# Ledger of designs, part 22: miniprotein binders against F-BAR domain only protein 1 (FCHO1)

Target 1, 248 residues: F-BAR domain only protein 1 (FCHO1), of Homo sapiens (Human) (o14526r1to248)
Amino acid sequence: MSYFGEHFWGEKNHGFEVLYHSVKQGPISTKELADFIRERATIEETYSKAMAKLSKLASNGTPMGTFAPLWEVFRVSSDKLALCHLELTRKLQDLIKDVLRYGEEQLKTHKKCKEEVVSTLDAVQVLSGVSQLLPKSRENYLNRCMDQERLRRESTSQKEMDKAETKTKKAAESLRRSVEKYNSARADFEQKMLDSALRFQAMEETHLRHMKALLGSYAHSVEDTHVQIGQVHEEFKQNIENVSVEML
Below, E stands for the ipSAE of ESMFold2; O stands for the ipSAE of OpenDDE; V2 stands for 0.75 times the mean of E and O plus 0.25 times the DockQ between their complexes.

## First folded at step 13 (miniprotein)

Design y1 (from X9 with K39D R94E; at its last look DockQ between E and O 0.75; V2 from the best seeds 0.00; counts 0 for: pae E 2.1 > 1.5, SAP 71.882 > 70)
Fold by OpenDDE base, look of step 13:
Formats: sequence, structure tokens, C-alpha cells
Structure y1 (fold): chain B 248 residues (1-248), chain A 101 residues (1-101)
Amino acid sequence: as target 1 above (248 residues)
Amino acid sequence: SPERIERLKELITELKNLIRKLERILNQAREGDPEELLDAFEKIAELMEQIIDAALQVWEAARQTGDEDAIEKAMDAIMKALDALFQAIRALEELMDKLEG
């Protein structure tokens, strides 16, 4: 616990501002990711439509001559490719919905973060109140010590010395209580600050994990489509090879 | 209302000024005689209270606007206040150690 607190506040003690800034950027990065995936989906849809048009072009090929069977191979392959890219478009559109849903959850979490910060301010108020009493209690104690020492030097009566000693003891007890209250309030505040810092860190780590998972889903969708495209290319190659010169 | 947003801006400015004042005192408090150290302690403690009060006022004013941008600006200022308060607490600890020594 101490290690995190020391590392978090660093030499410049701007740890809270830095953590909050990171948390604040979370929803922005999520939106940017959604926009990126949306743009990719649009590209894939456009490409799919273009491949479908290319398939129509192949279907308009001259049905006469030995090359005619190859136009059917082009048509079939172009249609299959169009379908692959259309499926990727669908997968990416579904992923965008997931990203946007996560973005909505982030906004709720961000609201809670703000409420927690305000709660931390309330804790500091107790410490501030106690800290103001501590110097006064110390000054009172020192003044009583000086008074007692003066009376000792003046060879004052034992009765007066006993009264001075009693006052010094009471001032010492008051100082002790003030110190104890201050230390308790300080420790409570430090703990609350640490807890808040840990929560912000956990929020950031959770965000990064979610973003990584979403990126993983994106990569997987693209990879799966590329495998399917590869299969279409292999089928195309095999279909060409199966068209013998004798069949042409 | 535009008036509430303007009031919030004023409160944020006040909070920032208090934070700057605290930072100046913290930089000065490192060196001094015991009387100067005691004075520094009292000034830091007073400024801490003022910063807390100002931060709470900033939050309440921001909440009353209902404007998300205003709330974010308020929160940025409050985060700076918290960092300054943490520095102040550390400085008070150091000053106490010097005064006991």
C-alpha cells in the first residue's frame, strides 16, 4: 500500500490530477475506436458492393468460345469475395454496438468517480480543523514551561510551584490530545486519498483490458475473414486448374 | 444560466489563486527559525481550510449549472486542489518534525 502511494504521488505530487486525466481520456479513446471501426466497416461494405458489380461484369462475358467457362469461375469467386467482405462488415457493425455499450458504461463509472472525489474533500475538512488547533496547543505548553522555569529561578513558594507544575501538566496533556487527533485525522485522510488513487488506477486498468478485448475482437474478425478470402482464392486457383484445355 | 457559469468561473479562479498562494508558502517554509516555522505551519493550515471551502463551493456551483463542461472544469480545479492539499499535509509533517527536534 505504501509503495503505491509513494510512486503515485511522485516528486511533484500531481498524482491525482494525472490519474483523473487518464480516466477522463477513457471515453474519448472508446469513441475514437468506435469511429475507426465504423470507417473500416464502411470500407468493407463499399468493397463488397464493388466485388458484386465485378461479378455482374463477369456474368456479361461472351458466352461463346473456349474461355466462357472461366468467366463463370470469375463470377463465382467475385460473388464469394463480396460475401466475405459483407460478413466482415456485419461483424464490425456488431462490434461497434459493443464498443458503444462499453462507452455508456464508462460514462456511468466516470460519474461515480466524480462523486468519490467530492467525498475525499469532506475528509480533508476534518484534518484542517484539527491542524489549526495544534500550533495553539503547542504554544500554550511552551508558555507554561517558561512560566514554570521563571518561578523556579525566582525561588517561589512550593505552593505556587505546585500550581505551575499542574498547569504545565494540563497543557502537556492538551498538546498530546491535539497531536493524537491530528495524527488520526491525517492517517484517515491519507488512507482515503490512497483508496481513491487505487480506484482510479483500477478504473484505468479495467479500461485498458476492455479496450484490449475489443481490439482482440476486431483483429479476430478481420483474421477470420482473411482466412475465408484465402479459401476463395485457393478455390479459384483449383477451379482454373480443373478447367482442362480439352474442356475449353 | 450564464450567470451561474460566470460565478463558477470566478470561484475556480479564486480556488486557483489560493492553490498558488499555498504553493508559494510551501516553497518558503523549508528554511526558517522556529518562530518562522510555526508561522508557516499556521499559514499552511489556514490555507488548507480556505482551499477546501473554495473547492466545495466550486463543486456546488458546478452542480447547480447542470452543464457537463462546467462540471468537468470544476473537477479539474478540484483535482489540483487535492494535490495541493496533499503537499500541504506532507509539509506540515516535515515542519512538525523540525519543531520537535
Scores: ipSAE 0.271, ipTM 0.675, lowest interface PAE 1.2, mean pLDDT 85
Fold by ESMFold2, look of step 13:
Structure y1 (fold): chain B 248 residues (1-248), chain A 101 residues (1-101)
Amino acid sequence: as target 1 above (248 residues)
Amino acid sequence: SPERIERLKELITELKNLIRKLERILNQAREGDPEELLDAFEKIAELMEQIIDAALQVWEAARQTGDEDAIEKAMDAIMKALDALFQAIRALEELMDKLEG
């Protein structure tokens, strides 16, 4: 990010097109994150269902054997593990909603940015028009200067000299105004291009920051589930130790 | 609409051809006699106007499709046009400095 922000328009930056190519990947990566989390949620749900099936196997154990209390310990542990993974499934489904909400807001921001970029074309149209007329204005001024010099050499009447001077002064002012319009239009266009480039950089920085926050939420949800799994395991160990050989 | 998508592709191709023509003129303008400088200035200004008009037509055609993929393709072409226009404006500044001499 800092590299692009410091080297815009330099040898390592190939221009506006290159910056936009980077920015347009943002919504794609947001959708890819949602798809990844959705697949993880499917994995967790499948795990939950598998553990529930294992719990049913423990329920179908031999009821007349001395291991019946141990089958009950397996059943309870398997049920609780299934619930742990089902809850993670639900947390991930909620996170997917957050990712998609961000994606919708992101698309709205990108749409407004595109409209502003297109408006830059309107801002440069006056520059194109002045650019087409500048050679003519310069030529007209030079022609008036040549006419005025020719009349001075011919020692013509004061009335003709006054007319020539007026025409030259009028042409000079017209040329000056045309150059001022060109410089103003150029400055406006260059500023709009710079503003858009800075906006692209800010959009990339905001996207990275938001994606990191979403990944943090993902990591937190997984961590919470691992804590719960550990608690189920400790309960499992305690229940095994509590089963007495004398209970037969 | 398949017809609108095909029209958009044609407009994008036309815009890209204008951009390539401008790039050739900009490269040629680095070399020059005084008479070639004024001719180069006029050619650059004319191509800028053609590129602006073509880029606006690309945008309008893309919006009429109502398709987000078409809009992104149009935006790619418009970004390329803006880069070319930026280079043209820098070249015109150099030429204008020489003509003010």
Scores: ipSAE 0.487, ipTM 0.783, lowest interface PAE 2.1, mean pLDDT 83
ESMFold2 (binder alone), look of step 13: mean pLDDT 83; pTM 0.818

Design y2 (from X9 with K16R Q28R K39D Q57E E93Q; at its last look DockQ between E and O 0.71; V2 from the best seeds 0.00; counts 0 for: pae O 1.6 > 1.5, pTM O .734 < .8)
Fold by OpenDDE base, look of step 13:
Structure y2 (fold): chain B 248 residues (1-248), chain A 101 residues (1-101)
Amino acid sequence: as target 1 above (248 residues)
Amino acid sequence: SPERIERLKELITELRNLIRKLERILNRAREGDPEELLDAFEKIAELMEQIIDAALEVWEAARQTGDEDAIEKAMDAIMKALDALFQAIRALQRLMDKLEG
């Protein structure tokens, strides 16, 4: 399990982008899977049609001569193979529909995710605004401190010193409030980033589970057909063995 | 749309450069000049704002087209912006810690 969380914020902080890219590739992989299965289905259909033609060729074999009974064996086996491949074609075509349906659902989910990212931008905007106020508040406080120190050195009146002190205190309070706002906005942004990252991870994991399930269905369909094909081959072998040389 | 994306990428690059500069300053200056640090903070904050604005513009423009390819390109740029912004925020936090210490 790639603990995305620990590596998420390494020195180069590309974790969020990487997760998003992974999620973005989801629909592509789904499409590619559909295309692959479609090509396989086309191949199976083509093979089925070819076997059907081969069956016809066998049926048109000369009824004359000792080899004639073997043409029936070829015909029957070719027909059965044609049917096996045709059934696989059908199963794969149905699977393609399932893949495409999943792809549509995935796109809807992906669209929702995109909308959520915009909310993160809003949080950043708030943080940016607060971040700009912070240096100004700091500078103002420092300036007030310097002014107060200057007035102290100049032996200014107590009344003026008291006014300067009051201004410095107000500036300090303003700075404190700015820091608090910044910390709050930062924490909110960080939390939203983390939440988004977790959502992306969950989306990817969910996608991989669906893809695995679809691949499982594919594998099962192919396996079942291969078992049937194997049976046809065994029957073909047995049928040949049953035709004795003496019967030819 | 492509021009806006390129502008956003340029701003991100600039921000990353400033962050690196700030990190160098922070590493050199046990007692950094508070004014220099504040200036760096302000510049980073300004760039962050520009990046956010640019990102929002890119997003809005892409959404208006309804073109999925444009939307995807916009999202790619926005994700890069978010990463850069996150780095900037971390840099600013380090700077703040330095200014408060």
Scores: ipSAE 0.277, ipTM 0.682, lowest interface PAE 1.6, mean pLDDT 82
Fold by ESMFold2, look of step 13:
Parts: structure tokens; C-alpha cells; sequence
Structure y2 (fold): chain B 248 residues (1-248), chain A 101 residues (1-101)
């Protein structure tokens, strides 16, 4: 684990700070995507309305002349284009709802993650407390050893020697337990740090995959619209070809 | 509050400075003076406790506001604290290893 710790935190010992910096950009990126798609939807809606107006112009303002059949071809094409772009507008509005729903879920996950990080502080608090006990336990043990040796040299009573030996034994056990508590608390803290780091990495990977899926949906919606526009244009060309000079 | 975050950052800097000053004895192959090693161990443990207390205080103050910007600033500071605390734990373990050496 000390080997793993060296690899994760590196020379600067900023592993958590760096990893969290990436994670916290996720909700910002999600909002930016929603805003971008919203602007594209507005552009498409504006285009749709403009084409609908153009279609009405072809119908309401046309001269009573031989060109009327060709103005009807313009009207039909403009109407169909307006509908293509209106449909894309609605698909993008639905996609925005998906992006915002993901954003709300993402914020809930981030809140739970922050609570977990704070619980890691509790784990290190236990370790800090035990760490402060170790020097005291070692000093007490050494003092008992010195007292025991001093009393032995002074040829004190057996009763006092037995008391000193008992105190030394108790101090040795206290020191042993302090070391065990330190090792246990250190292992717990290191595990919690590793778990949090892995969770941050998984959160970032999941975010990137989800964002790519949302972008894929956007791309397919635009592609479908371009196919429909191409079909409208081919119909327009065909309708012009079908209008004979005799019908003009 | 911003004042609590600045206090936390000062403690983090103090801890990192202490560990850096002790680099010489931590990087030696042989054991050092036991009393010097224990004094370093105690100082690091005391700063760790102060950092933890300051970090928890920063978090509690920010959470009570309900202000998302304050919460994010607190979390940024706590992440710095955890990185520093991990560095401190490594230093404590190296000091323990030398005491056993």
C-alpha cells in the first residue's frame, strides 16, 4: 500500500486535489452542453418560422399569371423545409431534457461523494489521535524500565521490585496496543483514500461516456434532418421537371 | 468562511514545511537520534490534528450556509488538506521505521 500511495500522489502529493478538479468540471460541462443545444434549437426554430413565412409569401403575393404553377412548387418545398426544421427543434428540446435530467442525477452523486470525503477526515482523525499516544506510551515504558533498574541497583525490598516489574509489564502492553491501533487506523485511512480516488476516476469515466452518448444523439438528429432536407430538394427538382411549358 | 479556509491553508503550508525540513533525516539509510525522531513525530501529529479540526470547521460552516459556492470552496480546501495529511502519514511511517532501525 505504501507502494501504491507513492504512485498515486507522486512527487507533488496533490493526487486528490488534481483528481477532484477534473470531477468538479463535470456539472459545468453538462450545463454548457445543455446551453449549446438550446441555442441550436433556437436557430432551427427561427429557420422553420422563416421558411413558413416564405411559403405564405409564395401563396399570397403571387401574380395572376402563367408562373403560378412554379410558385406552387416553391410553396410546397418551403412548407416541407419548415416542417423538417421544426421537427429537429422538437428533437433537440427533448434532448435538452435528457441532458438536464443527467445533470440533476450528477449533482446528487457529487453530494454523496462530498459526504464520503468528509467521513475520510473522521478516519484520519482517529489515526491522528492514536499517533499522539505513541510518544507518550513509549516514554512511559522507558521511564518504568529506568525506575525498575534504579530500584534493583539500590537493593530495595522485593515488594517494591515486584511493583516496579508489574508497572513495566503494563507499560509494555500499553505500548504494544498503541502500535496495533496505529497500524489499524493507518490501514483504514489508506483504504478510504484509495476507495475515494477510484470512485473519482469511475465518476469521470462514466461522465465522459454519458456525454459522448448525448453528443451522439445530437449528431444523429442533425444527420436525420439533413437526409430529409436532401429528399425535399430532390422532390423540388422533380416537381420543376414535371411542370411543362404548356402548363405555364 | 474565507477566513477559516485561509487558516486551514496556513496549517497545510506549515505541515509541508516541517516535512521538507525533516527530509534529510527521513532519507538517511541509518537510524537517527531517537529523541529527535520522536520530537518530529509529535510535531507532525499535532499539526495533523489542527488541520483536521480546521477542515471539519470549514466544512460545517459552509454546509450551514447552504451556499453552493461556499461548499465548493470548502471542498477544494478539504482536498488540499487530505493530500497534505497523506503526505504526513507517509512521514510518520518513515519516522516509525527509523525508530525500529
Amino acid sequence: as target 1 above (248 residues)
Amino acid sequence: SPERIERLKELITELRNLIRKLERILNRAREGDPEELLDAFEKIAELMEQIIDAALEVWEAARQTGDEDAIEKAMDAIMKALDALFQAIRALQRLMDKLEG
Scores: ipSAE 0.655, ipTM 0.852, lowest interface PAE 1.1, mean pLDDT 84
ESMFold2 (binder alone), look of step 13: mean pLDDT 81; pTM 0.794

Design y3 (from X9 with T13E K39D Q64E M75F; at its last look DockQ between E and O 0.62; V2 from the best seeds 0.00; counts 0 for: SAP 75.052 > 70)
Fold by OpenDDE base, look of step 13:
Structure y3 (fold): chain B 248 residues (1-248), chain A 101 residues (1-101)
Amino acid sequence: as target 1 above (248 residues)
Amino acid sequence: SPERIERLKELIEELKNLIRKLERILNQAREGDPEELLDAFEKIAELMEQIIDAALQVWEAARETGDEDAIEKAFDAIMKALDALFQAIRALERLMDKLEG
């Protein structure tokens, strides 16, 4: 797990974009999984139908001759295989419905997340507004300092010097307030960015857990069917062995 | 409507152009006298505002389309804007430190 912290605070600050790109791939992978399972289901259905036809072919086998009893073995085994593959088709079709339902839920969650992230722009707007005032406040303070120093050099009246000092103090206080507002707005923005990043990470983790669960269901369905197919093959083998050469 | 989608595309391109402009300034705003640093600070702050406004316009335009693909493209552009804005904020901090120093 590439720790979010290392990428987010790295020199290039692309961690947020990387997380978003990962989340963006979620719906794509869900769709691709559905498509894959759909293709598998189609293959299984096609195979089932073919086995059913093969069963019919076996049933139409010549009832005459020593080989005739083996046609019934072929028929029974072909029918059983057809049923196994048909059942897998059904299970996979049901799984596709689950994948698609998850995909719909995922899209809703993703939409809400997008709206929440966009709200971060409001925090940036506040910060931007404060940032624009900060240079002006600084410039004003510096200008007042220079004016005060000029008046001191010119041996200006104490009354004028006191007025200049008062203006400089007010400018300093204004600058201080601007800095405080800037720092507060910055901190709020940084927190919102972190919160958004954590949400993306949580979404990705949740997605991966769901995908893993769906894959587990797929694997289980396929495995169960293969066990059944294996049983049919063993029965087929046993049925052939039971047809003695002496009975042929 | 096709017209809304086209308008959205234009807004996205405008946003991208503003981001590129900001990135250029950020690359230049590393060194200078106090006046140059102050000028850089003001330019960065101004571009940040423009990017935010453009990003909000992109989002609103995308929502009006109701098209999921349009919304996705808009959001991609907004994410890039947020990254650029984050870099800008860090640059402003560095500039401020230099100006205090």
Scores: ipSAE 0.370, ipTM 0.748, lowest interface PAE 1.2, mean pLDDT 86
Fold by ESMFold2, look of step 13:
Structure y3 (fold): chain B 248 residues (1-248), chain A 101 residues (1-101)
Amino acid sequence: as target 1 above (248 residues)
Amino acid sequence: SPERIERLKELIEELKNLIRKLERILNQAREGDPEELLDAFEKIAELMEQIIDAALQVWEAARETGDEDAIEKAFDAIMKALDALFQAIRALERLMDKLEG
């Protein structure tokens, strides 16, 4: 009659819902990344404003005093540092737009995926219907077999034996067809469940790759600004060295 | 609509109750004579149909809300239903194997 084999959802696979847990966190992670970058942009903007204020303090010093050339060096470096941090603020604001754009596309993909997963209910509905009929077909076949054996014990005529054999063969064929329908419906359901699980894994992999790319852009923006800050400090040191004591 | 969200919550609770009923039968229906095993098979199959119908109603009601949080909660419940249905299918296979000897 039948032996039901092991499928993708066997002992080693625990729960379709568990596979979705990581995928479910994707949009949350995207929003959290945007919030993190927004906070960093605020920090950089605050720093830029503070450096601009220091530049004004340097420019408010005594313009005719002996220290005036050195106050000018402070003013120039402070202005340049303020600009470095303002540029980083602007780069981070642009990156936030990229993160949010990805988030919108991500939600559309998730909506499409949910509809496909829910469509699996139609496949299992077919399976449930066939499952309810299978025990009845099996019982009918077994009853025909018992009738045939009873008639054999009673030394029944060949005509009655032929009739009972025909009924048993028809019941066996009906049972075989029911088993085939069950196996087909089960295979369809299990294939759809497998397809959904593979889609969850692909969505998670794609999400992680996109997040890594966005983090790469973040890291590049910070590094580029740090290089510029270093250049400002080298110029500052050179400008200090170029001021003679007599000019003070 | 707050009314649609409350209706959805009621449907989700009904679905969860059906899932719990199925899980209890799956845990209890492991031994018995052939008649008892056939009865368990039929009860599991009937609950599967009820869960499928309830899950489809949950999804339709969730889409009618247009509320993303409500839709996510409905989807979570449907995922639990699919897991329970998967386990029910495996249980039906084991019961049929035992009936065959």
Scores: ipSAE 0.637, ipTM 0.855, lowest interface PAE 0.9, mean pLDDT 84
ESMFold2 (binder alone), look of step 13: mean pLDDT 83; pTM 0.815

Design y4 (from X9 with T13E K39D Q57E K73R K80R F86W; at its last look DockQ between E and O 0.55; V2 from the best seeds 0.00; counts 0 for: pae O 2.0 > 1.5, pTM O .677 < .8, other shape alone 5.121 > 2.5)
Fold by ESMFold2, look of step 13:
Structure y4 (fold): chain B 248 residues (1-248), chain A 101 residues (1-101)
Amino acid sequence: as target 1 above (248 residues)
Amino acid sequence: SPERIERLKELIEELKNLIRKLERILNQAREGDPEELLDAFEKIAELMEQIIDAALEVWEAARQTGDEDAIERAMDAIMRALDALWQAIRALERLMDKLEG
């Protein structure tokens, strides 16, 4: 048994079930992220449409009069705000596509990994078969040894002694072959278990790293929109000041 | 189909029952005379074979559903089975060592 195998399966809170519990959350969290971003995109789209409607109201509310330049400032600002939020909607919709593409690739990787884990059952099946044989092979060998000793103590004929020796040699060879099969099967099983555990760890690390990148893209899109909104507000303030000069 | 999902649930419960039986025996099988240790060894080995067969049947049934939730439930049971089988193999080795004296 390797140091990893003894430590990993020898401690409480370790093992395939524990490790897999974390890994299986990956596809769930990917779908939840897509759903969250979709809801945010809906909010942004609704806001954009409301601001566009407000811009139309400003145009409708400036029939003709000395305040017409002020209503034009409202219209322009409202249009620009609607555009800011529409642009964010589109960026979020594109990000949703990236999240869903990652989710599809993630599911393919998980499917392959699950199939490999199941193949470990075949390795255990070989080991179980040999394990069932070992006690019987060992007992048979020991019984042959005891029979040989009994016949020696009884001073039995050479023919009977030779027959007992042959049976002991056959039992010893059978036991040796069973031990060899066991050692080979155990090595194969241990390697498959280790490979699967390491792959689960790598899958979790890759998932976290990719999710952080997607969250980074989300954060930058929102920040860019906030900067644009601030710029629209500053232009609004400047345009109001210009209107008061023109109304003299 | 609903029939395949219900069949899968039955197979998973059968597997879980076998795993619990093995875990109980593993916790109990520590000492005894050679006859008791050999009996424990044989029971563990028999349960291992039953668990492997049940786990393979669970996987095949789950895969045939085409249902992702069913496949995940099957994987949870299979992971627990592999953990139990690992512990069983270690226990068989310790019991064989004790039988040698």
Scores: ipSAE 0.556, ipTM 0.800, lowest interface PAE 1.4, mean pLDDT 83
Fold by OpenDDE base, look of step 13:
Structure y4 (fold): chain B 248 residues (1-248), chain A 101 residues (1-101)
Amino acid sequence: as target 1 above (248 residues)
Amino acid sequence: SPERIERLKELIEELKNLIRKLERILNQAREGDPEELLDAFEKIAELMEQIIDAALEVWEAARQTGDEDAIERAMDAIMRALDALWQAIRALERLMDKLEG
């Protein structure tokens, strides 16, 4: 399992976008699965109807020939096959309902995801505001340091030097406060980003589990029907073997 | 809506370019000119603000339309913006570390 964490912490930090794109594809894959199962159900229904027609054709076979008893074998087998395929059609149609219901649930979950993204944007806005104050505070501190150094070189009065020192100390304190605010806002943003990433990962994992379960149901329905079809074919074979050449 | 998304994309690309430039400066300048570094910081912060504002506008516009496709396009653009902002923050952290050092 490619640890989503490795992509999140990778050099390009594209992990968040990748996770979101994965979540976005969830509803698409669900729809595509529904469409696929629908097409399969249509094929099975068409085949069922064709087998039913084939049964009628067999029933219209001439009773006058030595081959006549075999037409009943064809009729019975064709009818049974028609029923097998029709039952599969029904099972698949029911499965489509389950897929569509899951799709509706996904849409609700996706709406919640959108709300979480907005909360992250708010944290970024706070961080941006604090980030703008930080360089200004640094510049002010640097300017005050340079002014103080200049005054020291010019052998300025002690009173003026004390005033400059007081200004530098105030600028340093302002810078410190700006750094603290920035660090706090950054930490909050980082936490929200991480939480969002974890939520996206959990959503994707949940989606994959549901899709796997739906695929399992599909596979089971198809398998069960194929077992029944296999039985019909075996019965057909036995029925043919039971028709003696003498009866022909 | 499409124009706002395009504007947001342009701002994101501008920010990415600025981040790359900053990274070059950080790598080349053992002793970066503090003024140049501060200027870069301010420019990044300004672009971050513009991206956030543009992202919020795109989002609000999409919400008002009720068009699911528009909302999805808006979300895509916002996610790209968030990624770019994350990268910018990391770049600023590196810049701050260099300025403290």
Scores: ipSAE 0.181, ipTM 0.610, lowest interface PAE 2.0, mean pLDDT 81
ESMFold2 (binder alone), look of step 13: mean pLDDT 81; pTM 0.794

Design y5 (from X9 with L38W K39D Q57E; at its last look DockQ between E and O 0.79; V2 from the best seeds 0.00; counts 0 for: pTM O .731 < .8)
Fold by OpenDDE base, look of step 13:
Structure y5 (fold): chain B 248 residues (1-248), chain A 101 residues (1-101)
Amino acid sequence: as target 1 above (248 residues)
Amino acid sequence: SPERIERLKELITELKNLIRKLERILNQAREGDPEELWDAFEKIAELMEQIIDAALEVWEAARQTGDEDAIEKAMDAIMKALDALFQAIRALERLMDKLEG
């Protein structure tokens, strides 16, 4: 399992986008699975109907001649095969309903995820606002320092110098507060990004588990039917063997 | 809607280019002129704001349409924006470390 975390922390920092794209593909894969199973069900149904027709054809076989008893073997086997394929069709149709139900649930989950991502944008907006104030606070501090230095060079009154010093100290404190706010907002944003990444990863893992379960159900249904088909073929073989040349 | 998405993509590209430039400056071990570093910080912060505003506009427009395809396209653009913003913040962090050192 390529730890999505390694891509998130990698030099290219594309991990978050990659995670989101993976989650976005979830509903598509679910739909494609439903479509695939639907096509398989259609094929099985078509085959079932064809086998039923073949059974009818066998039943209409000439009752005369040495080959006549074999037509009943063909009829019975064709009919049984038709039923096997029809049952598989039913099982697959039921599975499609399960896939579609999961798809609906997935869409609801995906919608909630979209709403959460928007909340992350709000956090970034706060960080952006603080980020813009930081250079301004710095500039103000530097301007106050320059003013104080100018007044010192001009041999300004002590009273004016004290006022300038007070302004510089206030500007320094404002700059410090701006840095602290920036650091806090940054940390909050980073945490929200990480939380979102973890949510996306969890969603993808959950999706893959559901898809695996659905595939398991598909495989089981097909396997069970193939076992039954195998039995029909064995019975067909045995029935042919039971028709002796002497009986023909 | 498409024009807004394109604008957002352009801004993201510009931000990424600026980040790359900054990374080069930061790596060249020159005690960067503090003023140059602060200028870079300011430019990045400005682009971040523009990207956020553009992203919000794209999202709001998409939500108003109720068109799921439009919403999905908006989300794609927003996710790209968030990725770019995350990179920008990391760049700013490195920049701040140099400014404080």
Scores: ipSAE 0.335, ipTM 0.724, lowest interface PAE 1.3, mean pLDDT 83
Fold by ESMFold2, look of step 13:
Structure y5 (fold): chain B 248 residues (1-248), chain A 101 residues (1-101)
Amino acid sequence: as target 1 above (248 residues)
Amino acid sequence: SPERIERLKELITELKNLIRKLERILNQAREGDPEELWDAFEKIAELMEQIIDAALEVWEAARQTGDEDAIEKAMDAIMKALDALFQAIRALERLMDKLEG
């Protein structure tokens, strides 16, 4: 028994159940992240296609009119914005692959963990069996003591007293062995439960760290695109200024 | 399968009630009646066996269906069972300490 064991499974907590509730949410959260990123990629692709259509509208403007150079500036800017959002779509599609790969690894780990938890029930059966035998061993010992006391009161032969004493000593040894088996089985079960609890905690910590890394990749991709959009806007403004009134 | 899970939960509730009763006895300063304590030990051990058997039946039934939702419900029930079994073992440890002196 350790300090962790005494405080983790207090009489009022459901520590093992609580840990598992958290652990089982991991695959759900991973799928939800993939779905979210997929929807964002769809939004970016739709935006890209819409900007490409605007570029075509600018191309369909009056090509020989005095405003034609400015329509060309609109066309170029719209095309560049479409490309920015298309590239983000591609980055997000690649990230979805990473999320799904992690999800597959996560499911394999969770399946193995479930199998190990169920096997712990088999280990507890040993403890249950020893626990049921202990009262019986005590009752047998008490019966031998009672028989020995009765024979002493009846003034029986020394041979019968020696036989009764031997039976009592044998029963005492059997009881002692039953207590030792119980204590050993209890310690084994407690260790297995603590090992499982630590495994659940490690699984949660690993999951959170991996999810943070995936979110970081998402944030980086979005930030890079926003920088590119800003550059397109500055180029757009400069291109407008470069169009002289003589050209119009 | 829902019936098996409900039965397991009822057994867990019975065990928790028995543990709570035992803990009240053990928290008293007076010397406990050895026969009362051994009777509680035996009742807890019998309930532990019933819970283990019921939990294994719940798992086997869910596994045979292949239904992932049934498997997760079975696992939830098994986790509750293991928590209760751990609590029972902690209570039996305190009982054994008192009976041995």
Scores: ipSAE 0.578, ipTM 0.810, lowest interface PAE 1.4, mean pLDDT 83
ESMFold2 (binder alone), look of step 13: mean pLDDT 80; pTM 0.778

